# Ledger of designs, part 1: VH-VL binders against q9y6q2r275to408

All scores and structures are predictions.

Target 1, 134 residues: q9y6q2r275to408
Amino acid sequence: GWSFMLRIPEKKNMMSSRQWGPIFLKVLPGGILQMYYEQGLEKPFKEIQLDPYCRLSEPKVENFSVAGKIHTVKIEHVSYTEKRKYHSKTEVVHEPDIEQMLKLGSTSYHDFLDFLTTVEEELMKLPAVSKPKK
Unless a header shows other numbers, all headers, positions and changes below count from the first letter of the chain; antibody chains aren't numbered by Kabat.
ipSAE, averaged over its two directions, is called F for ESMFold2-Fast, E for ESMFold2 and O for OpenDDE. V2 adds 0.75 times the mean of E and O to 0.25 times the DockQ between the complexes of E and O.
[cut] marks letters that were taken out.

## First folded at step 1 (VH-VL)

Design e01 (framework fv_ebrasodebart)
Fold by ESMFold2-Fast, scan of step 1:
Structure e01 (fold): chain C 134 residues (1-134), chain A 122 residues (1-122), chain B 108 residues (1-108)
Amino acid sequence: as target 1 above (134 residues)
Amino acid sequence: QIQLVQSGAEVKKPGASVKVSCKASGYTFTSYGISWVRQAPGQGLEWMGWISAYNGNTNYAQKLQGRVTMTTDTSTSTAYMELRSLRSDDTAVYYCAREGYDSSEYYYFDYWGQGTLVTVSS
Amino acid sequence: QAVLTQPPSVSVSPGQTASITCSGDALPKQYAYWYQQKPGQSPVLVMYKDSERPSGIPERFSASNSGNTATLTISGTQAMDEADYYCQSADSSGTYVVFGGGTKLTVL
């Protein structure tokens, strides 16, 4: 696993200069992503089952007020929504709907690259899944 | 058992500097931030700033900019707060506090040091 | 900072409900937290994320945050609850931590 940072979403009582929370990150066989507050804890605070519709966004290098220069990537879920064509009662088009699941960062290029490679490899091994819409 | 233990009381002259230490134990030091909060005698709490034990990044209260420096020593799990150009109105109890967060990413001060009294007088 | 306003004092009889308010323009967007401080002691977190109670804090403590006002409520107030209470949040930008001026709770 890796010492990483989780991008803290814009919510109450978050400081704009405190945009990143430290985490320990693991990727398990079968596309399971686990986040721990600290290395060595038995239970992750978050566990995500990746499916074949998950993807990594284009990696970036970004500067932040307090965190400084960080390599960043988003884990996104891509689905396709059927929309009826204008003036059609039967024709539909499928448009991508991209949801950001989380944004991760690292100050270590080596750890960052190793993480990206590991996630991509696990995503390629996953069988197709179908989840109920909510 | 999570614990923050601070250095002892100090008496300083105006214009001097003071450096307060905060030794953490019972948790992984580099996984949490440390905030510094002071309290003048009979007065309320005033936030001074925050430091990440992970990478040393800091965020200081604007009114203390240029006078305060926060550092960490990960080998001893110790945070430090240095305040320069002391004035009589810097007389206060200085606290270090661990900043927690959970899966909802909310920040709060879950553990506090015992406080360090710094008296600035001529 | 003066962005969070608390009453300087609140008095209740034992067994009565105490209500301590904290008002500020950032509260609709920022979470409120509450600390108890007894003379000569460090502050203790009693409520977090507007309305959540840490383990070890009695169920008598509850809190809310609605509009521009956060409220700490202590039901069945006991002599041991006598203390200064501070609310804490952030400025409107979320960049700086802000404390209220504190409320002295007297139980007589």
Scores: ipSAE 0.000, ipTM 0.546, lowest interface PAE 11.5, mean pLDDT 82

Design e02 (framework fv_ebrasodebart; at its last look DockQ between E and O 0.22; V2 from the best seeds 0.00; counts 0 for: pae E 9.9 > 2, placed apart)
Fold by ESMFold2-Fast, scan of step 1:
Structure e02 (fold): chain C 134 residues (1-134), chain A 122 residues (1-122), chain B 108 residues (1-108)
Amino acid sequence: as target 1 above (134 residues)
Amino acid sequence: QIQLVQSGAEVKKPGASVKVSCKASGYTFTSYGISWVRQAPGQGLEWMGWISAYNGNTNYAQKLQGRVTMTTDTSTSTAYMELRSLRSDDTAVYYCARDYDFWSGYPYFDYWGQGTLVTVSS
Amino acid sequence: QAVLTQPPSVSVSPGQTASITCSGDALPKQYAYWYQQKPGQSPVLVMYKDSERPSGIPERFSASNSGNTATLTISGTQAMDEADYYCQSADSSGTYVVFGGGTKLTVL
């Protein structure tokens, strides 16, 4: 089915009033996320392949000028990089390196949960992987 | 068929305001933005600003900030552009255009209205 | 500030290849788009996202964006291609739309 969501750009330093707007989404088997400007169009304008290193961020409730309160979530890709501990020449740590892929929202809690559940179900079906590294 | 149909030509005196309409059909109006672009006689294209038909958010060109207002009426699938404190150098053909690529964070234009000539003279 | 520079005019004979350039500092980071405008008519999108062609635009239209220069190429140019061509991109922040000054293509 179709999920109606709000698309929120994550581009830093963008001063555009084009901060958020409507989008229709399909989550297909195999972790495929398709984005459409209108429901029922033949072709998505963008298609994303989710992999086992993708995750949903902790959901938030944020305020927007027109929509009011919306439920928001990010789809993130996670890898790990080795960094030297600040006060040590020999000690290293593995830190998560998080890339934000999408930020989505909804004014409907029910639609929001349905979408998150669908994404989580498809992510869980993807093959298990070793600790991610970058 | 996707169409943007604009209001007819206007003649205005300096200091007046003009409000141009743009009626959309053939697509879901609230799924796209509308940009306004003008063209003075014999000159190039100049972007004026953009409005979301979904939430009414706007972004105006710096040179027109304070003189231009863009609005939409979703019940009639119509966008409006009002330009105030008109000067003779505002004489131009004014176009509305459908802004397709929300993802890019700035507009580009796949369908255009027929244009509205606004003449500012005393 | 973002400025897009186009040659004011380009002339070609029928059947020859026309190349129209668009230069600007933002082009390495921003997509280029191209519009065709014939006298008394509205602009028509002919190329988008640097090199993509809309449905209904002839295969003889192609485009690229490399370094500081975007290029529209029309192969086998026909009399019907005679028009003004405008490139479009954005400023470095992606906030404001910027048009080039336009190029008059003459087919003689």
Scores: ipSAE 0.263, ipTM 0.737, lowest interface PAE 3.8, mean pLDDT 84
Fold by ESMFold2, look of step 2:
Structure e02 (fold): chain C 134 residues (1-134), chain A 122 residues (1-122), chain B 108 residues (1-108)
Amino acid sequence: as target 1 above (134 residues)
Amino acid sequence: QIQLVQSGAEVKKPGASVKVSCKASGYTFTSYGISWVRQAPGQGLEWMGWISAYNGNTNYAQKLQGRVTMTTDTSTSTAYMELRSLRSDDTAVYYCARDYDFWSGYPYFDYWGQGTLVTVSS
Amino acid sequence: QAVLTQPPSVSVSPGQTASITCSGDALPKQYAYWYQQKPGQSPVLVMYKDSERPSGIPERFSASNSGNTATLTISGTQAMDEADYYCQSADSSGTYVVFGGGTKLTVL
């Protein structure tokens, strides 16, 4: 498990300025992501089952405080929907819809890379499922 | 069973304050936000503001800035909304509502309290 | 500033499809959400994130968000669907929650 930061709220439908909240993360076999308020608690406050359409965004380095930096990554869910083009009643295109599931960060580069590697390995092991739709 | 139970109806005079409570049960209170929404008689819904039960941060509707205070008491799983300097047009049913997907940053109100009628009589 | 415009009323016969629109400049960049409110009751969430349906909401409820317009659709409308319906979104910055004015759905 790792000490991480969770970004709340997310960009779309944000209610206030963005914030980082400290969490403890675990990644279980089968692509289960557990979030705890602190290490050593019996139950997570949030649990997410990853599926094959989940992906990690490109990592970034962001300002965390006046003098600090944080390594960040998003976990995204990709789905495909049929959409009609602007000004067209019959033309349909298949475009990916990307939903941000959560945004995470760590001030420890080592922990950040270890987390990324662990999640990528679990994503590669997931069984195939039907394409998700919105 | 998720419930938001609000305090009872109140009658106030102009210039007074009112504080409405919202007691949450059936979920982890500190994992979600609480929004307050009011509805004047025969009118639509008006968002008043939001508070995070995780860290106490607030965001108030611009027209209410300076007149409203939202707080939580995590030991009792209770949110509070206080509206000051009441006017007759503050007469409304006041609802609390839970933000179901607070952590993902996509706020929406999946559970609502029963509402609290606040009447401001001149 | 941010405004969500709904028709004041929509009438349908039982079994018909009802369509309730919600127009606003922020909708291309913000999700739309829908609430049902029956007389004397609290609102109930019926659609979220443009087109997602909460557990317990019948499949006859669907929704979309395209361009500047979100649409709630009720197929096979029943008498129990008679209610006020509100769309909800945010302003263009995502800072403030905005509700539409509401639509009274009448099932004759």
Scores: ipSAE 0.007, ipTM 0.568, lowest interface PAE 9.9, mean pLDDT 83
Fold by OpenDDE, look of step 2:
Structure e02 (fold): chain C 134 residues (1-134), chain A 122 residues (1-122), chain B 108 residues (1-108)
Amino acid sequence: as target 1 above (134 residues)
Amino acid sequence: QIQLVQSGAEVKKPGASVKVSCKASGYTFTSYGISWVRQAPGQGLEWMGWISAYNGNTNYAQKLQGRVTMTTDTSTSTAYMELRSLRSDDTAVYYCARDYDFWSGYPYFDYWGQGTLVTVSS
Amino acid sequence: QAVLTQPPSVSVSPGQTASITCSGDALPKQYAYWYQQKPGQSPVLVMYKDSERPSGIPERFSASNSGNTATLTISGTQAMDEADYYCQSADSSGTYVVFGGGTKLTVL
């Protein structure tokens, strides 16, 4: 696992603006993300099962403090919604719906790269979701 | 073990201010938030607000806006709650609590201080 | 302002099942949490995230959230379970933490 920063809240609720909070992050086989408030805790405060529709956003560098930068990445879930095109009875368009699941940051470039690689590897191992035959 | 130890009881006059301290131990102080909850005699629990021990960001209950200030000292792992312009209805036991699920946006309180009685009387 | 409503009191005989309800319009969107408070003591977390039980809390404690109502259930109620119980959640926007009015559980 790695020490990371989590952008919080995940949804705008308790805070008027989002902020960074320290976490300990683990990636388990099977594409499971576990987040701890600190290293060594028995239970994660959040666990996320990645699915084949999850993806990593483009990594970015953002301002973190007066003296530092932070490497950031988002875990996103991509789904498609069926929409009728121009109220046509026959034409259906599938539009992508991108949901941000997490925004993570690290001040360690090494840890950051290691995390990205690990997540990508786990995503590749996930079974393809077969759409149920209507 | 995780502990939150609060300062002792206070007696104040109306219009005065009170500052209650909460010393945390047994965990990484800056990894969690601190919430303050008060309880008037014979009454229920009332959430006052929270503070992030990491960056000092705060969120106060609407009814206390302008009268309450929460702060932290990371060097001593201590949280402070100041309530100003005290009134008789501010008489209560004041609790600090560790805000565990602070980062998920669904806060709850898994460890509590022993409480501090603040009495406001003329 | 978000409100959580609890019955003021619930009474049960030893060994029976106690149910304490918490009703609020925000509960379909927010997690419910439960606290136990005995006289002269600080509250103790007994349930979190609607139905999760913290370590050290007896298995006889359970909880659920359905619609606008969260329910704390104590099976095989014991004398030591006599206490005030508070539900906690947030307003619909998640901006403010809200407590229920509390329920006094009496074990007869």
Scores: ipSAE 0.022, ipTM 0.680, lowest interface PAE 5.5, mean pLDDT 89
ESMFold2 (binder alone), look of step 2: mean pLDDT 92; pTM 0.945

Design e11 (framework fv_ebrasodebart)
Fold by ESMFold2-Fast, scan of step 1:
Structure e11 (fold): chain C 134 residues (1-134), chain A 119 residues (1-119), chain B 108 residues (1-108)
Amino acid sequence: as target 1 above (134 residues)
Amino acid sequence: QIQLVQSGAEVKKPGASVKVSCKASGYTFTSYGISWVRQAPGQGLEWMGWISAYNGNTNYAQKLQGRVTMTTDTSTSTAYMELRSLRSDDTAVYYCARDEYSYGEFDYWGQGTLVTVSS
Amino acid sequence: QAVLTQPPSVSVSPGQTASITCSGDKLGDKYAYWYQQKPGQSPVLVMYQDSKRPSGIPERFSASNSGNTATLTISGTQAMDEADYYCQAWDSSTDYVVFGGGTKLTVL
C-alpha cells in the first residue's frame, strides 16, 4: 500500500530550508521506492533504487518550530573506503562513508512504524552481496 | 580507477537498429545507474534514459518511448542501449554516464560512440 | 517539461571572470549541474549540486543557483577553458533529466 509521509525536499530553498512537505510513498519488490504528490496517481514523480548497502538510520523524534513534533528517519547508502591505519604501513581499515539519500518524517507513530517495517522487509529480500569489513 | 568503455562507431541504414555497449570498471557496478545521453553533430546534449544496474529497471525519455531499450549484464559489468527504427536525425554521438538513482549527477562518462544513419 | 535557457556564446579576455547563466522556471528549487565539453571529447562534470566542485576541478570554478537562474563563474579565465558549457537539472515532476542548450566560451 500507500504510505503518507512528510519529506524534506532534496534541495531546500533559501527562505524555507526547514519546511516539511507531504508526500505519498510506495515500496515495490526489488527495492524500488516511488514518490507521489498524491495518493492513487499512476506515475511517480521520483523513483529511488535501493541496493543491499542501503539502511534506515536510527529513528528520532524531532521538534520543529512550525511543523511541531515529527518522527524522522533517513534512508542512507553506506560504502566503505580503505585507508591506511594510523601509525601502520601494512594495516588498513575500512571507514564508512555514509550518504543521505532521503529524509522522511511523520506525525503519526503508527504510520511511521508501518513504513519502516515495509522498507526493512524489502531490504532484507535484496540479493546478498559481500560487504566490506567494518 | 573508474572507467566506462563504449563499443566502436556504427554506420546504419534508415529503419535498422543499433546496440551500443558500455563496459564499467573500477567501482561496484550494481551500486549506480547508467544514463544514456546523445549529441547530434554540432548540437547540444539530449538525455535518453536511465537504467538501474542492480535490477534492470528503466526510465526512458518520453520522445524515445517505444524505440529504445536499455539493459545490463551484471556478470560483465556492461550496460547496453538499443535504438530501433533509425532515422537520419538519430545520427549522433551516444554517451553512457554513471548516474546515481536518476539524480542526473553524471560524474564519469564513456568516450562516446558515433552512430551514423545514412542511405 | 522544464526548459533551460543559456546564452549561445560568452567571450572574455584572458585573466578576466566569465559568467555563464542558465535560466529555468523555479530552477533554484532544483539542483543544478555544470559540464565542460571540448571538441571531440566527452563532457566533464565541473560543478554539482548547485555549488559543489568535484575533486580535480580548479578552485577558480564556482557556481550558484537561486530563483530562476543558475550561474557558472570562472575566475582568471585561461585559454584552456575554451569549451562548450552545459547546465543540467533533474525535473522531479517528470523524472527527466534536462540539459541547457549550451554556451560556447571564447577566451581572446
Scores: ipSAE 0.000, ipTM 0.519, lowest interface PAE 16.4, mean pLDDT 81

Design n01 (framework fv_nisevokitug)
Fold by ESMFold2-Fast, scan of step 1:
Structure n01 (fold): chain C 134 residues (1-134), chain A 121 residues (1-121), chain B 108 residues (1-108)
Amino acid sequence: as target 1 above (134 residues)
Amino acid sequence: QVQLVQSGAEVKKPGSSVKVSCKASGGTFSSYAISWVRQAPGQGLEWMGGIIPIFGTANYAQKFQGRVTITADESTSTAYMELSSLRSEDTAVYYCARDYEDSSGYYFDYWGQGTLVTVSS
Amino acid sequence: SYELTQPPSVSVAPGQTARITCGANDIGSKSVHWYQQKAGQAPVLVVSDDSDRPSGIPERISGSNSGNTATLTISRVEAGDEADYYCQVWDSSSDHVVFGTGTKVTVL
């Protein structure tokens, strides 16, 4: 597992944050992602089953005033919606609908790369599905 | 509910140092950045620097580099700001504030009550 | 260094609208936050990220930001709005938090 930072989601009130909160992260066989408030706990506070439509976004290096450099990545779920072209009954296009599931970060480049590799390997083991191209 | 409670007022001589504390209660101390902002009598707000306890790295405003040290003790949920080589111009109310940050900026959602530091001979 | 310029004071009658400007080159490309400070008290966040209103802040307080000017708008002004107001950005070029010069709002 890895000691990472989870991006805290924005909410309406003054407790809302775009800031990072510490987590301990595990990837289990079958594409299961488990998040713990700290290392050594037996019960995760969140468990995510990755499916074949999940992907990692392009990794970024972001510079924050107090935290400094953080390697960041999003776990996204991609679905495709079918649209008919110009009221044609025979022509369709597929448009991606992208949902951000998580935004994760690490100050450790080595741990960050190890995590990305582990997630990609688990995604490759899930049943293949076709992603329509426009 | 989140509260930031600061140490009491200080009166110091020129050339001395002062160390102000800021104890956080409610919420997670280590995952939130704590900044220090001062305000001289009748003047505006001036950012001095900040720290995210989990990263252990402080960032300082250029004006205060070499004179200010910001630290955090996660075991007591307390942040500290130490200012050395005090001058009369350092007379101000010193605030700690909890901040949220990202690459586009950050803001302060909770503030301590302030600590008056008076520097006089 | 990047500077945020505010008018030193704004006078407004009860029930009218107060507008406090925060000026800087290309400030519309930055996220602007606003604080209210009443005499003898710590500042309070009243607007974050240009236009978001924190929980507990009245609906009559709003913000906007475009071009070279960010604006805090207080509609239907009440005596309790009398305070100093500060805008704030983070300047990524200098890695620095920048506060505006402050505006004293007086309710006549």
Scores: ipSAE 0.012, ipTM 0.585, lowest interface PAE 8.2, mean pLDDT 81

Design n02 (framework fv_nisevokitug)
Fold by ESMFold2-Fast, scan of step 1:
Structure n02 (fold): chain C 134 residues (1-134), chain A 121 residues (1-121), chain B 108 residues (1-108)
Amino acid sequence: as target 1 above (134 residues)
Amino acid sequence: QVQLVQSGAEVKKPGSSVKVSCKASGGTFSSYAISWVRQAPGQGLEWMGGIIPIFGTANYAQKFQGRVTITADESTSTAYMELSSLRSEDTAVYYCARGLWFGELYYFDYWGQGTLVTVSS
Amino acid sequence: SYELTQPPSVSVAPGQTARITCGANDIGSKSVHWYQQKAGQAPVLVVSDDSDRPSGIPERISGSNSGNTATLTISRVEAGDEADYYCQVWDSSSDHVVFGTGTKVTVL
């Protein structure tokens, strides 16, 4: 597992450093992501079943004050919404609807890459299903 | 396991400054918050502020804004609290505590032994 | 500023139940944490996130939180439970940790 930081989407205009909390992450076979408040706890506070429409965003390197650099990534879920085209009574279009599920950070490049690789490998093993519709 | 060890007791004159250290051993230092909480004799717990070492940014209680400075040195796993313009009312035991900074779940799982700061003429 | 009000003292006989309240507007929407402080010692976390007990804390100690009142309950009280108890929350509106006023539990 990995000791990472979880982005907490609290009130806007707060510094990024004040919106992060430490967590311990595990990825289990079958695309199960478990989050613990710290390493060594028996029960995760949150368990997420990833599906084939989950994805990792483009990794970023962000600076947080004098502390230095942190590697960040989002876990997103992609669904499709059917919308009627503007000024058309019969024509519809399917638009991607992207929801941010989690935003994670790490100061360790090695741990960060290991986590990304593990998540991608588990996502690739999941069976194909019909496109989710929101 | 995690242990927080603080610097020793100090006696200071009014108007001076005091800097207390808190050295962490075991566990994770950088990604957890280190807070400072004081307790005047016979009084309750009062949060002064905290810092998340990896980010280097500190957050202070309004009452102490402008005269408290909290810093951290990741290379030595040590946090510091400096309080200036000392008054007799600042006589208290000062604790460092490791915070599980997770929004509403910000609580303190490990505490230092406390440092008595006495402000007297 | 958000304030947590506790009774200043609670007296309880051995074997009985002590209940310590922590009052604030809509505190049930927040996560409440509780600390025990024995004379001359640093505080010890006894309940986190309303009702979770850290490893090593006896099952006699429990917490609850709803509406405007959070409660720490100590059942089958023992002499060793005599201490000061503090509730604590994170106040997101001020970005501050807030401690309760404290309750001295006396076992007689």
Scores: ipSAE 0.007, ipTM 0.598, lowest interface PAE 8.3, mean pLDDT 83

Design n03 (framework fv_nisevokitug)
Fold by ESMFold2-Fast, scan of step 1:
Structure n03 (fold): chain C 134 residues (1-134), chain A 122 residues (1-122), chain B 108 residues (1-108)
Amino acid sequence: as target 1 above (134 residues)
Amino acid sequence: QVQLVQSGAEVKKPGSSVKVSCKASGGTFSSYAISWVRQAPGQGLEWMGGIIPIFGTANYAQKFQGRVTITADESTSTAYMELSSLRSEDTAVYYCARDYDFWSGYPYFDYWGQGTLVTVSS
Amino acid sequence: SYELTQPPSVSVAPGQTARITCGANDIGSKSVHWYQQKAGQAPVLVVSDDSDRPSGIPERISGSNSGNTATLTISRVEAGDEADYYCQVWDSSSDHVVFGTGTKVTVL
């Protein structure tokens, strides 16, 4: 696991650069991302299933107050909405919807890279979602 | 209630080093940053640097770069500030302060230690 | 380097209003914080983010910030308000916490 910063949404699910909070972050087999307020807590305050359709932004370097520079990445967690197809064929059309966007930061370049590598490896292990057959 | 308790006053000779401790209680030590601020007799406040204990990352004011080292021990909830190559002009009260708004990029200090007087004289 | 200029002293009679200024180029675009320091004591945060009062700070103390001047206002001044007051910002160009030069408030 890793000590990272999470950009915390406001009461109305709006993000602000003034609402970063420290978290302890784990990636479990099966692509499960767990976030804890502290290491050693029994239950995460947030758990996200990484999906093969999740998108990672290009990592950036940003200024972060007393620590100087941090490495940041955005993780877009997407889901699919089932849609009915036109008259002649019945199959489920998957259309991605952005369910949640997370922004994570770290002052440690090595921890940041290790995290990104771990996320990429877990995403590669996840099976492709097969379309429902008619 | 959050409290920051600092080590006692020290008298040091020029050229020596001093290490001041700041023990935090009444809150999650890893959930905030600690900064060090000094005040020479009759003078204003001067920021020296700060540390984020959960990352082990410290940042220093340019004036003190190379002479100051700020560390933290999460197991004891204690932050340290070591200042080397002491000069008479380093005589000051040294404060530790909690940097709660650290993660926002616009830090302010909501709780302060009682201060540690360091006197540099021969 | 970015500098915050305060008047060195302000004298005020009990019951009147003291105004302490903190001047710097485009300070209105920054978040200004204010500290009160009584003789022999550690500083105490009295205003954060330009105008927010921490719990326990009386309503007589308020802050504002616009243009090139931030102001700490102490209304209905009491003897207990006699202290040194410091403004503070984060200077993103140097990655440095900057304190003002300090103002001694004397209640006559």
Scores: ipSAE 0.014, ipTM 0.616, lowest interface PAE 7.7, mean pLDDT 81

Design n04 (framework fv_nisevokitug)
Fold by ESMFold2-Fast, scan of step 1:
Structure n04 (fold): chain C 134 residues (1-134), chain A 120 residues (1-120), chain B 108 residues (1-108)
Amino acid sequence: as target 1 above (134 residues)
Amino acid sequence: QVQLVQSGAEVKKPGSSVKVSCKASGGTFSSYAISWVRQAPGQGLEWMGGIIPIFGTANYAQKFQGRVTITADESTSTAYMELSSLRSEDTAVYYCARVGYSSGWYFDYWGQGTLVTVSS
Amino acid sequence: SYELTQPPSVSVAPGQTARITCGANDIGSKSVHWYQQKAGQAPVLVVSDDSDRPSGIPERISGSNSGNTATLTISRVEAGDEADYYCQVWDSSSDHVVFGTGTKVTVL
């Protein structure tokens, strides 16, 4: 598990501690992500089942006025919808619909990399056939 | 595609309570917040409060603190706003609206509105 | 309490430019969002984060924000632009959403 920060919607000029709420993260076999308010609690406040449509965004390094340097990444869910082409009765296109599930950050580079590696390994173990077409 | 669908209009007596629902559709898991905004006839928009479902945390505007309760049921993707001790001044259209987690608290999708009329 | 002041009304001729102001101390340091509300309808986001335009919103609509004034600009105004317009910020000091007083735009 890791001590991380969860990004919540905040104003640009709020103190960085208000922009990022502390959480404890666990990744379980089968692509299960659990979030706890504190390490050592018996029950997570949120549990997310990752599926083959989930992806990690490109990691960033962002600076905040009070929290300082934070390594950040988004977990996104990608789905595809079929829509008729404009002025076509038979032709369809597959358009990606990208939904941000959550944005996570850490001031610890080591924990950040360990988390990313663990999530990617779990995603790769999920059934390949279920992934959307490119 | 995201759509917010609210419950139907209600007529209430002074002193009673009303509970309005807001069902989100789109089918995929998302981290989002739902706020409630009301508009009295001929008046402007007034924020009542909001909830961040992933945290379970609700924030209320000072004017409504003590009378409003905002909750969410993630299993049904439905948010609720309950306003108690109704007065004639609470007659308004009540909107639910969604906030994206990557933004500075702007409302990207709105429900159709629910008219609540408080009269004796 | 932090308050966003807008002019009650703005009248503009078709094809001209309408400017709607949203005034507050140091509003330029905040993110300002704008909503359009037509009669009998829910508000629609037309500008986010000072100047960003959501998908489907015409380029005629733009926003700016500096100092003590944020401005929504509607160029080449059309009859369909008649609506009430509201600015909005998140007030970090109170942890509250604040809406402007609203501006009714009338196209002659």
Scores: ipSAE 0.006, ipTM 0.529, lowest interface PAE 12.7, mean pLDDT 80

